# VH-VL binders against q8ixk2r445to577: the designs that were tried, part 246

Target 1, 133 residues: q8ixk2r445to577
Amino acid sequence: FFGMLQNKGLTDYCFDYNPPDENQIVGHQVILYLCHGMGQNQFFEYTSQKEIRYNTHQPEGCIAVEAGMDTLIMHLCEETAPENQKFILQEDGSLFHEQSKKCVQAARKESSDSFVPLLRDCTNSDHQKWFFK
Key: E = the ipSAE of ESMFold2; O = the ipSAE of OpenDDE; V2 = 0.75 times the mean of E and O plus 0.25 times the DockQ between their complexes.

## First folded at step 13 (VH-VL)

Design kf2 (framework fv_axatilimab; at its last look DockQ between E and O 0.85; V2 from the best seeds 0.00; counts 0 for: pae O 2.2 > 2)
Fold by ESMFold2, look of step 13:
Structure kf2 (fold): chain C 133 residues (1-133), chain A 120 residues (1-120), chain B 107 residues (1-107)
Amino acid sequence: as target 1 above (133 residues)
Amino acid sequence: EVTLKESGPALVKPTQTLTLTCTFSGFSLSDFGMGVGWIRQPPGKALEWLAHIYWDDEKYYNPSLKNRLTISKDTSKNQVVLTMTNMDPVDTATYYCAHKLYPGRAFDIWGQGTMVTVSS
Amino acid sequence: DIQMTQSPSSLSASVGDRVTITCLASQGIRYYLAWYQQKPGKAPKLLIYGASRLQSGVPSRFSGSGSGTDYTLTISSLQPEDFATYYCQQHNSYPWTFGGGTKVEIK
């Protein structure tokens, strides 16, 4: 899949990545922002290795969650996807993080006027459902 | 239909505490994404944001006024309350409460505003 | 704090004119930008959110554009009912801040 990764329960909000330095894309948090498709900050690829790639920039970034954390951050993609970069986009739309055994949910980012994707215990909430467009 | 209305005293003496109530209908602050903010406008001057409360009870204040402001909600009464201590004549303004649908959106529905005059 | 510098502070124009109001942020605000119209004695009314998205019920002669630090409100053909003061507002960073306003007077 390639496109804008949207939340079912939070209409018109998409995964968005806008690092402060385009040449240093590693280590910053992914957010949710109004879907607009401009500037390629909202384009991601879901790969056969179960990665969510930010591949419109070189070097390519892959979304990861560090052990014990709940935030989605950008790492460099590796030839073989590490376990912390593997997500299962299930048929019901849930986005399951294999290593943590948790699901990606839309939540409010502390100290900002924005939403972010965070890991939470899996539920059937539409705020944990995602799709590409 | 979403509506908001401010209520409170029209005249406050210097050093007193102002308490303003925003009573609203057509939404609940327990509903996911909702927020209510307070904005003031001195006569003939620009708008100034004061405080905001989200549905998850997170609260944010203009830091230049932080120690003077308290915002709270009563979801069962559909009310948000702003308290501002140690009023000064420079705080004379029209005070508005306003609805915000989601983080990332703007203040889409405003109350009519209430004029508060601070004088002896 | 992000300072919003709005210009001009006032302008006078004829019905039918194209009017442009600018708002400059002291740092990037990532399209977290709204425009409001305020008529005397009334509350502000939202015109534009997300820098360029037209609020429901707002006439299409209003448009917003810009990115980064530089944002513009345009009225393509000024009407008599557009006499008002216009404000920009950023909500990228706390505290949320407004521009100083632009008073539009019809000649």
Scores: ipSAE 0.497, ipTM 0.832, lowest interface PAE 1.8, mean pLDDT 90
Fold by OpenDDE, look of step 13:
Structure kf2 (fold): chain C 133 residues (1-133), chain A 120 residues (1-120), chain B 107 residues (1-107)
Amino acid sequence: as target 1 above (133 residues)
Amino acid sequence: EVTLKESGPALVKPTQTLTLTCTFSGFSLSDFGMGVGWIRQPPGKALEWLAHIYWDDEKYYNPSLKNRLTISKDTSKNQVVLTMTNMDPVDTATYYCAHKLYPGRAFDIWGQGTMVTVSS
Amino acid sequence: DIQMTQSPSSLSASVGDRVTITCLASQGIRYYLAWYQQKPGKAPKLLIYGASRLQSGVPSRFSGSGSGTDYTLTISSLQPEDFATYYCQQHNSYPWTFGGGTKVEIK
């Protein structure tokens, strides 16, 4: 699967990554933004290694969850996907992070007028449902 | 249908505190993503954002007003209240409350506005 | 604070004309830009959000474009009911700020 990764509950919002330096793409937080279909910052790929790749740039970035964190951070992809970069996009639309055993939920970022994907306990909320468009 | 309506005094004396109430319907401030903001407009001038309150009771204020503002909500009454202390004639304006659905969205529904004149 | 510089402050146009209004932000606002229409004695009406998204019920002759710091509202063919004042607004960062407005008058 590839394209815009859109949230079901938070209508018209998609995964978005816009690093301040295009030559240094790691270490920043993935956010949610209005889906615009203009590619680049909103183009992701779900791979057979269970990675969510930001592959419009070389080297390719993969979304990871750092220890003790609930945010999605961009790391470099590795030949073998590390455990903290593995996600399961389930048939019901839930996006499950294997290592933390939590689901990705669209949430409001604290002290900001923005939304972000955060790890939360898995529920049947549409805010935890995702699909590629 | 979402509707909002401002209420409060039309006339305030200098140094007094203005209290405005926004009564709304068609949505709840207990709902995720919901927010209500206040915007004012002096006669013949541009719009100025004053404050905003979200469903989770997080609040933001325009720092240019030197902490004169307080915003609060009563979800059970579908009301948002704005207080502004130490009013001055320069604060004479039409005051609007408006609905804002999500971050990234804008003020999509506005009240009709209420004119507030500050004069001795 | 992010300053929104709107231009022109006023313009005269005729029915059927293409009208363009520009809003320049003092720093990047990442498409968190809205356009409003306001008529005398009335509250502002939302036209465009997310820089380019048409608000429901707004005629398709209105469109928004831009990125970074530079944004534009376009009316492809001005209609009699479009004579009004237009405002841009950023909500990328607090405090949210409006442009100075553009009054579109009949020529």
Scores: ipSAE 0.343, ipTM 0.809, lowest interface PAE 2.2, mean pLDDT 93
ESMFold2 (binder alone), look of step 13: mean pLDDT 93; pTM 0.951

Design kf3 (framework fv_axatilimab; at its last look DockQ between E and O 0.93; V2 from the best seeds 0.00; counts 0 for: pae E 2.2 > 2)
Fold by ESMFold2, look of step 13:
Structure kf3 (fold): chain C 133 residues (1-133), chain A 120 residues (1-120), chain B 107 residues (1-107)
Amino acid sequence: as target 1 above (133 residues)
Amino acid sequence: EVTLKESGPALVKPTQTLTLTCTFSGFSLSTFGMGVGWIRQPPGKALEWLAHIYWDDEKYYNPSLKNRLTISKDTSKNQVVLTMTNMDPVDTATYYCAHKLYPGRAFDIWGQGTMVTVSS
Amino acid sequence: DIQMTQSPSSLSASVGDRVTITCLASQGIKYYLAWYQQKPGKAPKLLIYGASRLQSGVPSRFSGSGSGTDYTLTISSLQPEDFATYYCQQHNSYPWTFGGGTKVEIK
């Protein structure tokens, strides 16, 4: 799968990554923003290794969650996907982070006027449902 | 249909506390994503953002007015209340409340505004 | 605080003219930028959000563009009802700030 990764409960909101330094893409948080027609900062690939790749730059970034954290942060992809970079996109649209046993949910980012994807206990909420467009 | 209406005194004396109520219909501030803000406009001048409250009860204030402002919501009454302490004649303005659908969106529906004059 | 500088502060134009209004932010605001129209005695009306997205019900002669610090509102063919003051607003950082306004007068 590749394209814009859209939230079901927040219609017209997609994963977005806009690092301040285009030559250093690691260490910043993934956000949600209004889906736009071009896949510039909003183009992601879901791989057979269960990675969510940001592939608009080389070397490619992979979304990760650090131990004990709930935020989705960009790391460099590795040849074999580390456990903290593995997400299962379920048939019902839930996006499950296997290492933490939590689901990705749309939530408001503290101190900003934006949504972010965060790990939360899994529920049946449409805010935890995702699909590629 | 989303509507908002500001209510409160048209005239306050210097040093008094202003209380403004935004009464709205067509949405609930308990609904995921929604927010209400307050904006003022002195006569003949530009708009100035004052405060914002989100559905999750997080609140943000203009730092230049931070210690003078309090925003709160009452979801059972469909109201947002702004208080501003120590009013001064320079605070004379039209005060608006406005709806925001989600973070990342703009103020899409405004109340008609209420003029507040601060004078002895 | 992010300062929003609008230019020009006022302009006069004829019906049918193409009008551009610029808004310069003191630092990058990404795409957290809105444009509002305000007529005398009325509340502001949202025209554009997300820098370039047209609000529902707004005529297609209005468009927004820009990135980083530089943003533009364009009216492709000015109409008599477009006499108003226009404001930009950033909501990238608190406090959210408005530009000083651009008064558009129809000749």
Scores: ipSAE 0.445, ipTM 0.823, lowest interface PAE 2.2, mean pLDDT 90
Fold by OpenDDE, look of step 13:
Structure kf3 (fold): chain C 133 residues (1-133), chain A 120 residues (1-120), chain B 107 residues (1-107)
Amino acid sequence: as target 1 above (133 residues)
Amino acid sequence: EVTLKESGPALVKPTQTLTLTCTFSGFSLSTFGMGVGWIRQPPGKALEWLAHIYWDDEKYYNPSLKNRLTISKDTSKNQVVLTMTNMDPVDTATYYCAHKLYPGRAFDIWGQGTMVTVSS
Amino acid sequence: DIQMTQSPSSLSASVGDRVTITCLASQGIKYYLAWYQQKPGKAPKLLIYGASRLQSGVPSRFSGSGSGTDYTLTISSLQPEDFATYYCQQHNSYPWTFGGGTKVEIK
C-alpha cells in the first residue's frame, strides 16, 4: 500500500511529514494535516517488512516509536526493520504498533493547533482507523 | 446548522469584570475536535484573538492580556463563558465567539458579536 | 508572537479587476493561514483555510496561495459584493494573530 495515509474518523486529515531540512529528514515528529494529494510530504508506503516508509527522499525514512514515547518519529530505514518500526495495518483499518502493543490514534497536539498520530490503547474508534488513498 | 450568539453587558465600568456568554447550537463541545474561540475588534481596528477552548477542556489565552482572561464551557447548556478582569476603556470592542471544527482549521462560523463599552 | 504584516492596508479597484492581497508572517506558519472577509457592521466570514482551501459556499473567484512566510489572497474578477475588508490569520503558534486588514474600495 502507498499514497496518502488518511484517518477515517477525521474529515480530510492525512499523515504529514515536513522536516525543516530536506537533507536531514530524521528526528522529527510525524503530524496530521489536511490531505492535499500533492505527494512529497504526504506520500507514504506500507512495506512487506511492516514499515511505514517516507520514500520521497534518499536515504529513505521509516516511522519509529522511541522508547517511552507515544509519538511517531522519523528514523532511517534499515535493511532489516527494527522492532520499533514495525506496524500492522489490520483489516479493520487499525494501525497496530507491535512493540508497544498500542494503536495509532489521531489526537490533538499539545500546545499546537494541529493533530498528530499518537500511540493509544486500542479501541474501535474511527480515529484509530486508517486507509491509503 | 451551526449558530452562535454572544450575550453580556453592553456597558462595563473600569476595573470591573466582564462576563460574556456564547450560546451555540448545531454542534456539541463533547464531540471530538470541536472548539470555540473568542475574538474582539475595537471600533475601526483589526481583529484580536482572546482565548480558545477545546472539547477536551484544553484552554489557551492571549498572553498580551496579562492573565485577565478565563474561558470555560458548559457542554450540557451548549455554552462557553469568557471572563475578563480589570476592564479598561481600551478594552472597548465588539466581542465575537466563533466555532472551529478541528485543530488545524479556521473559525468557520461566527456569532454576530456583542458591543462592549468600558466607561465611567 | 508571530506578527502578520498585511499589504496593502487599502486599495481601490473596479468591478472585474484582479485583486491581490498579501500577508507576511514574521516566521514560518506552515500553511496554518486563513483569510476572512468582513463587511461593515458584520462578523467576519471565512473564505480560505489551510492557506489554499476554499471554504464551502465561497465563490471560486477567491483563491489562496503561498508557503513559509508569504501568503496571498486573490480575487480573479472583483464583483460588487466583494468590496469589504479582508484579514489574514495565522494559527501555527499561540497566540493566534491577525493581519492589520486590507480595505478594498470602489475606484
Scores: ipSAE 0.833, ipTM 0.937, lowest interface PAE 0.6, mean pLDDT 96
ESMFold2 (binder alone), look of step 13: mean pLDDT 93; pTM 0.952

Design kf4 (framework fv_axatilimab; at its last look DockQ between E and O 0.80; V2 from the best seeds 0.00; counts 0 for: pae O 3.4 > 2)
Fold by ESMFold2, look of step 13:
Structure kf4 (fold): chain C 133 residues (1-133), chain A 120 residues (1-120), chain B 107 residues (1-107)
Amino acid sequence: as target 1 above (133 residues)
Amino acid sequence: EVTLKESGPALVKPTQTLTLTCTFSGFSLSTFGMGVGWIRQPPGKALEWLAHIYWDDEKYYNPSLKNRLTISKDTSKNQVVLTMTNMDPVDTATYYCAHKLYPGRAFDIWGQGTMVTVSS
Amino acid sequence: DIQMTQSPSSLSASVGDRVTITCLASQGIRYYLAWYQQKPGKAPKLLIYGAHRLQSGVPSRFSGSGSGTDYTLTISSLQPEDFATYYCQQHNSYPWTFGGGTKVEIK
């Protein structure tokens, strides 16, 4: 899939990545923002390796979760996807992180006017359901 | 239909504490995503954000006024209360409360405002 | 604090004119930008949110554009009811800040 990754429970909110330095795209947190399709901030590719790629820039970024963390952070993609970069987008819309056995959920970002995707125990909440548009 | 209405004293003496109440209907501040903010406008001047409270009880203040401001909510009464200590004539303004649907959205519904004059 | 520099502070225009108001942020605000209209004695009214999204019930002659630090409100064909003061507001970073306002007057 390629497009804007939207949340079912937060209507019109999408994965968004806008690093402060265009030349240094790694190490920053993915957020959720109003779906708009501008500036290439909200276009992601879901690959056959189960990656969520930010591929509008070279080198390409892949969403990862660092060990013991619940935040989705941009890493450089690798030729073979590391386990911490593998997400399964399931038929019911849940986005499952294989290594942690947790699901991606929309949550409020502390100290900001933003939502963020975070890992949480899997539930049937619409805040854990995602789709590409 | 979402509505908000500010209430409180129209006249306050310097050094006194101002308490303003925002009473609203058409939404609950316990509902996921909701927030209420306070904004003021001195006569003939620009808007100034004062404080905001989210549904999860997180609170944020304009740091130039933080030591003077307290925001709280009473979800059962559909009210948000702003308290501002040590009032000064420069604080004379119209005070607004406003609704905000979600983080990332804007203040989409405003109260009519209440004019507060600070003088002897 | 992110300073919002709004220009011009006032302008005179005729009905039917295209009006452009700019808002410059002191640092990038990533589309966390709203535009409000305010008439004398009234509360502000939301026109544009998310930098580009038209609020429900707002006429399509209003539009927002921009990115990064530079944002613009455009009124494509000014109407008599559009004579008002316009404010931008950023909510990317606390404290949330407003521009100084642009008063649009009849010429």
Scores: ipSAE 0.498, ipTM 0.841, lowest interface PAE 1.8, mean pLDDT 90
Fold by OpenDDE, look of step 13:
Structure kf4 (fold): chain C 133 residues (1-133), chain A 120 residues (1-120), chain B 107 residues (1-107)
Amino acid sequence: as target 1 above (133 residues)
Amino acid sequence: EVTLKESGPALVKPTQTLTLTCTFSGFSLSTFGMGVGWIRQPPGKALEWLAHIYWDDEKYYNPSLKNRLTISKDTSKNQVVLTMTNMDPVDTATYYCAHKLYPGRAFDIWGQGTMVTVSS
Amino acid sequence: DIQMTQSPSSLSASVGDRVTITCLASQGIRYYLAWYQQKPGKAPKLLIYGAHRLQSGVPSRFSGSGSGTDYTLTISSLQPEDFATYYCQQHNSYPWTFGGGTKVEIK
């Protein structure tokens, strides 16, 4: 699966990554923003290694969850996907992080005019459902 | 239908405090995502954002106004109040309140604005 | 603070003309850009939000484009009711800031 990763509950919002430097794409937080269909910062791929890849630059970035954190941070993809970069996009649309055993949920970013994807306990909320468009 | 209307004094003396009230309908500030902001415009000049308040009572202010601003809400009355201390003739402007949906949206509905003149 | 540089400050055009207004941000604002139309004695009216999204009820002759720091408002065919002042606004970060405005006048 590839394209815009859109949230079901938070209508018209997609995964978005906009690093300050296009040549240094690691270390920043993935956010949610209005889906604009222009590719670029909103183009992602779900791979057979269970990675969510940011396929706009080489080397490619992969979304990871750092120890003790609930935010999604961009790391470099590795030949073998590390445990903290593995996600399961389930049939019901839930996005499950294997290592933390939590689901990705669209949530309000503190002190910001934006939403972000955060790890939360898995529920049946549409805010935890995602699809590629 | 969402509507907003500004009310307050048309004339304020220098050093006095301005109090403006925004009365709105068609939405509630108890609803997730709702926000109301204040924007002003001196005659013949550009727009300037002043302050914003959200449904959860989170507030933001324009730092250029040196902490002269206070914004508050009364959800039961569907009102947002803006106070601005130590008024100066340079603060003469049309003051607007406007609705903005969180997150990532713009001011989609505006009041008609109220002209405030600061003069001795 | 993010500075919004709007250009031109004014322009003259005729009905049917293609009009383009530019807004340059001092730093990247990631599509958190809105365009407003204002007529004399009236409050601003939202035209475009999210840099590219047409507000409901706004004619399709209005469009927004751009990315990073550079954004444009385009009126494909200027109509008599379009003569007004236009403003851009960023809400990527506080304080939210507006451009200086562009007055579109009759040639």
Scores: ipSAE 0.059, ipTM 0.730, lowest interface PAE 3.4, mean pLDDT 93
ESMFold2 (binder alone), look of step 13: mean pLDDT 93; pTM 0.952

Design kf5 (framework fv_axatilimab; at its last look DockQ between E and O 0.70; V2 from the best seeds 0.00; counts 0 for: pae O 4.2 > 2)
Fold by ESMFold2, look of step 13:
Order: structure tokens, then sequence, then C-alpha cells
Structure kf5 (fold): chain C 133 residues (1-133), chain A 120 residues (1-120), chain B 107 residues (1-107)
């Protein structure tokens, strides 16, 4: 899949990556922002290795969650996907993080006027449902 | 439709505490995504954001005023209350409350505003 | 705090003119920018959110553009009812801050 990764319960909000330093794409948090389709900040690829890849930028970034954390941050992609970069986009739209056994949910970012994707216990909430467009 | 209305005293003496109430309809502040903010405008001057409260009860204040401001909500009454302590004539302004649909959106519905004059 | 420097402070233009108003943020604000119109004695009215998205009910002659620190409101063909003061506002970082305003006078 390639395109804008949207939340079902939070209409018109997409995964967005716009690091403060455009020359260093690693280590910053992915947010949810109004889907606009302009620029490359909202285009992601879901790969056969179960990665969510930000490949419109070189070097390529892959979304990861560090052990014990709930935030989705950018790492460099590797030839073989590390466990913390593996997500299963299920038939019902849930986005399951294999290593943590948790699901990606839209939530408010406490320190900014943004929604963010965070890991939470899996539920059937539409805020945990995602699709590419 | 969304409506908001500010109420409170039109005249306050220096050092007194101002309490303003925003009464609204057309949304509930317990609904996911919703927020209400307070903005003021001194006569002939620019807008200044004061405080904001989200549906999840998180509160944010302009740091230059945060020791003077308290924002709270009463969801059962569809109200948001702003309290500002130690009023000074420089705080004379029109005070607005405004609705915000979601984080990342903007203030899309405003009350008509209430003029508060601070003088002895 | 992120300063919003709005230019010009005032301008005069004729009906039908193309008008541009700019806002410069002291730091990048990632499209967390809104434009408001305010007429005398009235509350502000939202025109543009997300830097470029037109609020429902706002005429299409209004448009927003920009990225990073530089943002612009454009009125493609000024109408008599567009006499007002315009404010930009960032909500990327607390405190949320407004520009100083641009008063648009119809010649």
Amino acid sequence: as target 1 above (133 residues)
Amino acid sequence: EVTLKESGPALVKPTQTLTLTCTFSGFSLSTFGMGVGWIRQPPGKALEWLAHIYWDDEKYYNPSLKNRLTISKDTSKNQVVLTMTNMDPVDTATYYCAHKLYPGRAFDYWGQGTMVTVSS
Amino acid sequence: DIQMTQSPSSLSASVGDRVTITCLASQGIRYYLAWYQQKPGKAPKLLIYGASRLQSGVPSRFSGSGSGTDYTLTISSLQPEDFATYYCQQHNSYPWTFGGGTKVEIK
C-alpha cells in the first residue's frame, strides 16, 4: 500500500512527518494532521516486511516504537525489518504492533495542538482503525 | 448549530477577581475533540489568547498570565468559566470565548464578546 | 513564544484589486496557521485554517498559502464587504499567538 494513512474515527486526519530539522529525519515523533496531500510529509508505504516506510526521503525512514514506549518515532529502515518496526494492518483496519502486542490509536498530544498515533491496548474503536488512500 | 455567549460583570475595580462564564450550545465539551478557548482584545489593539480547555480536561494558559488565570468546565451546564485575579486597568478589553472542533483546527465559532472595564 | 509578524499593518485598495497579507513566524509552525477577519464591533470570523483550507461559507476569493515560517492570505478580487482587519494566528506551540493585524481600507 502507498499513500496517505488515514484514521477512520478521526475524519480527514493522516499520518504526518515533518521533523524540525529537515536534514535529520531520525528520532522525531509522527503526528496526525489534516490530510492535504501537498508535499511529501503525508506519504507512507506499507511494505511486505510489515514496515510503515517514509520513503519519499533519503535515507529512508521506518516507523518504530522503542521498548516500553508508546510513541511512534522515525528510525532508519534496515534490510531486514527489526521487530520494533513491524506493524500488522489487519482486515478490520486495526494497526497492530507485533513486539508490544498493542494497537495504534489516534490520541491528543498533550504538549501541542495535535493528534498523534500512540500505542494502546487493542479495542474495536474506530480511533484504532486505519486505511490508505 | 454552535453558539457561545459570554457573561459577567462589565465593570471591575482594580485588584478584584473577574469571573466570566461562557455558555454554549450545539456541542458538548465531553465529546472527543472539542475545546473552548478564551481570547481578549483591548480597545483598538490585537487579539490575545488567554486559555484553552479540551474535552479531556487538559488546560493551557498564556504563560504571561498563568498565575492569574483559572479555566474550568461544567459539562452538565454547557459552561466554561474563566477566572482572572488581580485585575488592572490594562486588562480592560473585550473578552471572547470560542469553539474549536479538534486539535489542529482553528477557532471556528466565537461568542459576541463581553466588554470588561477595569477602573476605580 | 513564537512571534507572528504581520505585514502590512494597513493598506488601502480598490474594489477588484488583488490583496496579499503576509505573516512571518519566528519559528516553523508546520501549517498550524489560521486567518481571521474582524469587522468593527464584531467577533473575529474564521476564514482559513490549516494554512490553506477554506472555512465553510467563506467566499472562494479568499485563499491561504505558505509553509515553514512564511504564510500569505490572498483576496483575489477585493469586494466592498472585505473592509476589515485581518489577523493570522499560530497554534503550533503554546502560547498561541496572533499577528498584529492588517487593516484593509477600501479606496
Scores: ipSAE 0.332, ipTM 0.793, lowest interface PAE 3.2, mean pLDDT 89
Fold by OpenDDE, look of step 13:
Structure kf5 (fold): chain C 133 residues (1-133), chain A 120 residues (1-120), chain B 107 residues (1-107)
Amino acid sequence: as target 1 above (133 residues)
Amino acid sequence: EVTLKESGPALVKPTQTLTLTCTFSGFSLSTFGMGVGWIRQPPGKALEWLAHIYWDDEKYYNPSLKNRLTISKDTSKNQVVLTMTNMDPVDTATYYCAHKLYPGRAFDYWGQGTMVTVSS
Amino acid sequence: DIQMTQSPSSLSASVGDRVTITCLASQGIRYYLAWYQQKPGKAPKLLIYGASRLQSGVPSRFSGSGSGTDYTLTISSLQPEDFATYYCQQHNSYPWTFGGGTKVEIK
């Protein structure tokens, strides 16, 4: 699967990554942005290694969850996907992080006028359902 | 259908405090993502954002107004209140309240506006 | 604060004309740009949000484009009811700010 990764509950919002430097894409938080369909910062790929890749630049970035965190951070992809970069996009649309055993949920960022994907306990909420468009 | 309506005094004296009330229907400020903002427009001039309040009671203000603004909500009454202290003739304008669904969205529904004149 | 420079401040056009209005932000606003139409004595009406998304009920002759700091509103074929003042607005960061407006008048 590839394209815009859109949330079902938070209508018209998609995964978005906009690093300050296009030559240094690691270390920043993935956010939710109004889907604009222009690719680039909103183009992601779900791979057979269970990675969510940001492949607009080389080397490619992969979404990871750092220890003790509930935010999605961009790391470099590795030849073998590390455990903290593995996600399962389930049939019901839930996006499950294997290592933390939590689901990715669209949520409001604290003290910010923005939305972000955060790890939360898995529920049946549409805010935890995602699809590629 | 979403509707908003501003109410308050049409005339305020300099140094007095303006209190405006926005009464709305068609949505609730208990709903995730909902927000209401205030925007003003002096006669013949451009629009100026004043303040915004969200469903979770987070508030934002235009810093150019030097902390003269206070915004609050009464969810049970479907009302948002704006207070502006130390009014000056330069604050004469049409004041609008407007609905904003998400941070990434725009003001999609507006009240008709209420004209406020500041004069001695 | 992010300044929104709107151009032109006014223009004259005829029915059927293609009209383009530009909004330049002092810094990147990442598609958090809206366009409004306002007629005398009335509240602004939302036309476009997210830089290019047409608000429900708005005629398809209106379109928005742009990225980064540069954005445009286009009316493909101006209609009699389109003579009004148009405003852009950024809501990328606080304080939210509007452009100075563009008055579209009858030639």
Scores: ipSAE 0.039, ipTM 0.717, lowest interface PAE 4.2, mean pLDDT 92
ESMFold2 (binder alone), look of step 13: mean pLDDT 92; pTM 0.942

